# Designs tried in a protein design chat: VH-VL binders against Prolyl 3-hydroxylase 1 (P3H1). Part 12

Target 1, 115 residues: Prolyl 3-hydroxylase 1 (P3H1), of Gallus gallus (Chicken) (q6jhu8r557to671)
Amino acid sequence: SHLVCRTAIDEKQEGRSDNSHEVHVDNCILNAEALVCVKEPPAYTFRDYSAILYLNGDFEGGAFYFTELDAKTQTAEVQPQCGRAVGFSSGSENPHGVKAVTKGQRCAIALWFTL

## First folded at step 22 (VH-VL)

Design Cv6 (from Cu1 with heavy chain H103L)
Fold by ESMFold2 at other seeds, fold request of step 23:
Structure Cv6 (fold): chain C 115 residues (1-115), chain A 127 residues (1-127), chain B 110 residues (1-110)
Amino acid sequence: as target 1 above (115 residues)
Amino acid sequence: QVQLQQSGPRLVRPSQTLSLTCAISGDSVSSYKATWSWIRQSPSRGLEWLGRTYYRSKWYNDYAVSVKSRITVNPDTSRNQFTLQLNSVTPEDTALYYCARDLWYDFGSKPYYFDYWGQGTLVTVSS
Amino acid sequence: QSALTQPASVSGSPGQSITISCTGTSSDVGSYKYVNWYQQHPDKAPKVLLYEVSNRPSGVSSRFSGSKSGNTASLTISGLQAEDQADYHCSSYTSSNTWVFGGGTKLTVL
């Protein structure tokens, strides 16, 4: 439900001043120091499943990665590719981030589902 | 461009209710990306976060413990505004009151910071 | 306590470095990484300098830096300049899903 593009020279998202590539969880507030994820508003607690659909692959960097709750220990990585989709549960089992785009522009559609 | 415009009385008598309004332009009070806060400032207390209202599939409020029994923050979607009501005021409630937006990272679940502030309203509680 | 402890005032000469502390508890500064610093000039609303301890928004000078250890966050201003004379406020998100602020620090540039 959200189109996202990131470029090596433009890391802002549609007028926002911040990047969206740091490790997070989609439906709870990650406390990486305490190794817990707090599923309470204003977190988007109603998200049960997440999906990312990649729209292009003509770029460098921009890998999608999963971590442990510490937000540091990488457990898996997916390189974006045109037409590739990544689906995962939105909860504390799947902290994730996106590495910086170093050349070109990465575009994707983010989707969230509620049971 | 987001703007927050405050209005309301500047003098309130003790025991009355302090009421302020924050009108939003350039964003929606029901934005899934934001929470809408009241913050006050006095020389002796500095900045004090009072509470917020926000929409996350339904309406929520969170209030600071120090004022929780006396505060209400309400959205008004038809006017794109939110209000502060603080009951039973005393001279200790004399302060410069701000409304502010806290933008949230909508791909995940984390707060950022207060990026837009109203112009401030100095409210004096005095007989 | 919900309030964070900051020194009431600090001063320095142009070109020096100064550090402002912000001490809380394990339920605020010692909890999440969501610790912010705001600069406030007289008669103006606060403006964010740092978020998530050490991140600078676009347009904030690299002279401003931040760190956190345990329950204490620190703002460091290097190469002090006259325009840095202002009030500085820390804030922290709490484990109860609220914000708290410090009492504020008045910085005087001599």
Scores: ipSAE 0.637, ipTM 0.851, lowest interface PAE 1.2, mean pLDDT 88
Fold by ESMFold2 at other seeds, fold request of step 23:
Structure Cv6 (fold): chain C 115 residues (1-115), chain A 127 residues (1-127), chain B 110 residues (1-110)
Amino acid sequence: as target 1 above (115 residues)
Amino acid sequence: QVQLQQSGPRLVRPSQTLSLTCAISGDSVSSYKATWSWIRQSPSRGLEWLGRTYYRSKWYNDYAVSVKSRITVNPDTSRNQFTLQLNSVTPEDTALYYCARDLWYDFGSKPYYFDYWGQGTLVTVSS
Amino acid sequence: QSALTQPASVSGSPGQSITISCTGTSSDVGSYKYVNWYQQHPDKAPKVLLYEVSNRPSGVSSRFSGSKSGNTASLTISGLQAEDQADYHCSSYTSSNTWVFGGGTKLTVL
């Protein structure tokens, strides 16, 4: 598991939408131009399921979002909230990213599971 | 902070084995976030990535096609270092050799870049 | 030849913009977006300027920018300064899980 905290560049900057994590996949290397995800080392191929547990909610921005393999077409979005968990399979079906934190600090625990 | 300290002979005869060591401080050779590479530089060929070793639940290696038949890169967890062995060297293997850390993004599976480099070792292959 | 093609040298005057190209194939520059640029001053190890085509790590001036089209990546240095005189190297991650480098470009500030 990993504790992840992200802060706004300026705590008072609002409306910022640039990403704090670029779109990626947890267990394979995403090639968004070829629409393929290559599951080979050094990728973390042993990750089968991912989860994020949010530790706080006193911030703005930092939305978690899913895309298609193109890394551009957004398919779903989850706003972090204290105690909220997001679970998903770690493979090519779930490319995802995190939008920039525009105010405050977002903290979460990332978890990976191997079947 | 991470430091990479190289050591090894600077003169090697043709047909022999070139051997270099890279000692790591401030990180572990078994780090989940890294791969450990050897890169060489010559005036005629520029920078050339040779190969790497890394730990992802077990040990792996990847090697450049140009040297694949002659190269071995080994970790040593007890000394926190990794080595280069290049067999059957010729004068074309004369170069400035670097070890380097290739950082990987551990929340997702993607390479970053070479963020820490050793000081470089100029190895001359001649008789 | 180096795996990626760069011009051997480029020059510019202070305050101007210059662009260095890096051309590969569909198996490297045209594959993943993991294309990096490194700056190397004399007798020093390379230092990263850009990664993933256009991203600047912390501490790198916004005068350095990057782009990619097809099999060619470009590094642009705007507002050229004397300290920009150095060698510049591109690298690409390949579809075979290896890294390749260009031959390097010597930038002379006139």
Scores: ipSAE 0.633, ipTM 0.857, lowest interface PAE 1.3, mean pLDDT 89
Fold by ESMFold2, fold request of step 23:
Structure Cv6 (fold): chain C 115 residues (1-115), chain A 127 residues (1-127), chain B 110 residues (1-110)
Amino acid sequence: as target 1 above (115 residues)
Amino acid sequence: QVQLQQSGPRLVRPSQTLSLTCAISGDSVSSYKATWSWIRQSPSRGLEWLGRTYYRSKWYNDYAVSVKSRITVNPDTSRNQFTLQLNSVTPEDTALYYCARDLWYDFGSKPYYFDYWGQGTLVTVSS
Amino acid sequence: QSALTQPASVSGSPGQSITISCTGTSSDVGSYKYVNWYQQHPDKAPKVLLYEVSNRPSGVSSRFSGSKSGNTASLTISGLQAEDQADYHCSSYTSSNTWVFGGGTKLTVL
């Protein structure tokens, strides 16, 4: 539903509320200290599946990564590549973030599905 | 650009109902990524979050424990506004009342902050 | 009574650094990372300075910084300027899906 583009310059701009690497969950409010994810409104509880479609791959950094509920222990990483799609359940199984783009520009489309 | 315009009486007698309206322009009261709050401010207690209304596939409300038995916050989709009703007021409810928006992060389930505020309405509760 | 405890007032001279504390409980400041700071000048609505403990929105000076340890969050203002004279409020999202605020701190620039 949303086109997301991040560049090395954009990643360094002060005060951007959409800064990368902040770990979150798509349908519940992650409490990393308590190791729980609270699936209650105002969270987007209606998101059942998430997908990221990458539009390019000619950049450095910008890796998509999954973590444990602690928001620190990385469990998997996906390097964006033109035409690559990443699909995952929107719930507490899949806390995730995006690493800073260090060179070039990373563009992707985010999608959510309700079953 | 989002603007919040408040209206309502500035003087309310004890035991009556305080009623305020917040009209929204530049956004929708039914925006699935926003929540709409009432916050009041007094010299002795500072800022106090009272409650909110929001749409997440259906309408929800959350209220502060201190006022939960007396408060109602309602959306009005047709006029793109939301209201505060606070029943059985006492002089301790005298405060500067604000409406405010908290826009949630679109890509993940987390709150941000109150980014737009109404102009404030000083409501005095006295005989 | 406010849910979060802040000092009622703090003072500093131009050029100095000052720190304002905000103490809550494990159900608010010690729970989520969603701890914010607001600046309020007389007759104006509060304006956000920091969110998620330490993030600055666009247009907020790097002189404002924040941290959190346990149940206490801190706002630090470096290079104090006359226009920093204002009230400062902390807020925290709670484990009960509500917001709470501190009682506010009046900063006087000497």
Scores: ipSAE 0.690, ipTM 0.865, lowest interface PAE 1.0, mean pLDDT 88
Fold by ESMFold2, look of step 22:
Structure Cv6 (fold): chain C 115 residues (1-115), chain A 127 residues (1-127), chain B 110 residues (1-110)
Amino acid sequence: as target 1 above (115 residues)
Amino acid sequence: QVQLQQSGPRLVRPSQTLSLTCAISGDSVSSYKATWSWIRQSPSRGLEWLGRTYYRSKWYNDYAVSVKSRITVNPDTSRNQFTLQLNSVTPEDTALYYCARDLWYDFGSKPYYFDYWGQGTLVTVSS
Amino acid sequence: QSALTQPASVSGSPGQSITISCTGTSSDVGSYKYVNWYQQHPDKAPKVLLYEVSNRPSGVSSRFSGSKSGNTASLTISGLQAEDQADYHCSSYTSSNTWVFGGGTKLTVL
């Protein structure tokens, strides 16, 4: 498990649109051009389930989103809230990313489980 | 901070084995967040990735096709080091050798880049 | 010869913009988006400038930018300065779980 915090820079807070975490998959290496995800070392192939637990909600931006394998077609979006959890299988069915935090600081705990 | 300190001989005769060591401080050779590579540099070929060792529940290696039959990269967890052995060297193996850490994005499964490099060791292969 | 093709040299005057190309194949530059650029001054190890095509690590000037189209990646340096005189290397992760590098480009600031 890991604590993750991301902030907007004070001198340039609003209008930032870069993703804090580019779209990825937790247990395989995503090839968005070929629409495949390669489950081989050095990828973390032993991860079966993922979860993110949000510790606060006093920020703007920072939305968690899912995509198709193309890493472009957004299929779902979750706005973090204090105490909200997002759970998903770690494989190629769940490519995901995090949009830039535009104001404040987003903190969460990432968890991975092996069956 | 992470530092990579190289050691090993600078002159090797043809047909011998080139052996280099990379000592790690500020990180562990068994870190699941990294892979540990050897890269060499020559004027004619530029930078050339040779291979790596890494721990992902067990130890793995990947090697460049050009050297795969001759190369071994081994971790040494007790000394927090990793080594390069390149067998049967020729003058074509003369180069500046670097060790480097390849950081991996551990919230997902993807490589980043070589963020820390050793100081480099110029190895000459000649009689 | 190197796996990725870069021009051997490029030059520009202070204040100009310069672009360095890095051409590979569908198995490397055209495969993943894990394409990086490194700057190397004389007698020093390479230092990362860009990763994942266009991302700048903390402390890298916004004068450095990157792009990719097909099998070719590009590094652009705007507002050239004397200290930009160095060697520049591209790298790409491959579909075989290896890294490959370009042959390097020597940038001369006139």
Scores: ipSAE 0.658, ipTM 0.865, lowest interface PAE 1.1, mean pLDDT 89
Fold by ESMFold2, fold request of step 23:
Structure Cv6 (fold): chain C 115 residues (1-115), chain A 127 residues (1-127), chain B 110 residues (1-110)
Amino acid sequence: as target 1 above (115 residues)
Amino acid sequence: QVQLQQSGPRLVRPSQTLSLTCAISGDSVSSYKATWSWIRQSPSRGLEWLGRTYYRSKWYNDYAVSVKSRITVNPDTSRNQFTLQLNSVTPEDTALYYCARDLWYDFGSKPYYFDYWGQGTLVTVSS
Amino acid sequence: QSALTQPASVSGSPGQSITISCTGTSSDVGSYKYVNWYQQHPDKAPKVLLYEVSNRPSGVSSRFSGSKSGNTASLTISGLQAEDQADYHCSSYTSSNTWVFGGGTKLTVL
């Protein structure tokens, strides 16, 4: 379980991704070119389920989103809200990222479960 | 703050074993998200990643193909260190040796970069 | 015989832009997005400039930018300054779960 808080860093960052957490998978190493996720150490192969609990909602941006294995094609989006939780399997079914926080501070707790 | 302090001999004769130690302060060699690497640098080959040790429920190693038959990287949890042993050295193993940490991303399975480096140890292999 | 190919040297005048290339294979630069650039001044350990091709850690000037196409990654330094004179190294995570480095590029600011 980890507490994470993200704030707006700079409003004028140009020519690069503003995502606070680039697209990844929790228990395998995503290879977006090959469309495969490699479940081998040093990956956290022991994570079976993931959850995020949002602690506040007084901010702009910070949307949580899922993609295909290509790390580009967005398939779903969840707007954080105080007390909202997102649960998902930690494997290759759920590549995901977090968009940049543009105003304020986003705080959440991340949890991982092993079967 | 994390610091990596290297120690070991700077002169090694051909066919012997090169042995270096990297002492860690401000982190644990058994950190669930760190990997601990040896990297060397020479004018002819630039930077060369040699191998790593890390803990992920048990201890693992990964080694560069170029040295795999001769290298061992071991943790020492009681002293919070990790070591390099390179067997059967030749003058081509003369280089500046660094230890370094690659801290993996907490929230997902991906590497980052080498954020902390030791001070470097210039090892000469000659008669 | 570095795993990744970089030009041995590059030069430019203050205020110009320069680009350093890093060419590998489909098993390294062309594989994962985990391609990094390091700057190294004399008698110092390398310091990361970019990670994941184009991401800048805190404290790295926006004059440093990166891109990747196929098996080649590029570091671009815009608005060259005297303090940019250094060695530059690329690295890539490989499909075999190892790191590889380029041979390094010496940048001379004229």
Scores: ipSAE 0.703, ipTM 0.871, lowest interface PAE 0.9, mean pLDDT 89

Design Cv6 (from Cu1 with heavy chain H103L)
Fold by ESMFold2 at other seeds, look of step 22:
Structure Cv6 (fold): chain C 115 residues (1-115), chain A 127 residues (1-127), chain B 110 residues (1-110)
Amino acid sequence: as target 1 above (115 residues)
Amino acid sequence: QVQLQQSGPRLVRPSQTLSLTCAISGDSVSSYKATWSWIRQSPSRGLEWLGRTYYRSKWYNDYAVSVKSRITVNPDTSRNQFTLQLNSVTPEDTALYYCARDLWYDFGSKPYYFDYWGQGTLVTVSS
Amino acid sequence: QSALTQPASVSGSPGQSITISCTGTSSDVGSYKYVNWYQQHPDKAPKVLLYEVSNRPSGVSSRFSGSKSGNTASLTISGLQAEDQADYHCSSYTSSNTWVFGGGTKLTVL
């Protein structure tokens, strides 16, 4: 489990991605060009389920989103709210990212489980 | 905060083993988010990634094809260090050797970049 | 021979833009999006300029930008300044779970 906080700045640097966390998979190395996810070290191959627990909601942006294996085609989006949790399997079925926080600070706890 | 401090001999004879040590402060060699690499630099080949060691519930190694038959990278958790052993060296192994941390994303299973480097050790292989 | 091909040298005048190429294969630059650029001044270790093709770590000037097409990545430096005179190295993660580097490019500013 890990505490994560991301904050907006008054001015974003140009050329930086619009994501707080780039699209990835929690237990394998995503190859979006080949549409495969390689479950090998140094990836955290032992993660079976993931969860994010949001600790506050007094910010803008920071949406959590899922994609296809291409890391581009968004399939779902979750807006963070204080006390909201998102649970998902850690494997290749759930590539995901976090959009940039545009105002305020987003804090969450990340959790991983091995079954 | 994180510092990598290298040590080892700067002169090695051909056919012998080159051995270097990288001491870590401000992080752990068994860190869940890091891999620990050796990289060398020479005028003829530029930067050359040699290999790494890392802990992901057990110890792993990955090595560059060009040196795989001669290289070993070992962790030392009790001293918070990792080492390079390169066997059967020739003058072609003369280079500036760096240790470096490759940070993996805090919460993702993907490589990032080399964010901390040792000071470098110029190793000459000659009689 | 380095795994990734970079020009040995490039030059430009202050205020101009220059581009440094980094060509690999479908097993490295063309495989993952984990392509990085490093700047190295004399007698110093390399330091990262860009990661994942185009992202800048905190503290890196917006004058540095990156792109990738097929097996070739590019670093562009706009508004060239004397302090940009340095060696530049690309790296890529490979399908074999290794890193590879380019041969390096010496940038001369006048």
Scores: ipSAE 0.663, ipTM 0.874, lowest interface PAE 1.3, mean pLDDT 89

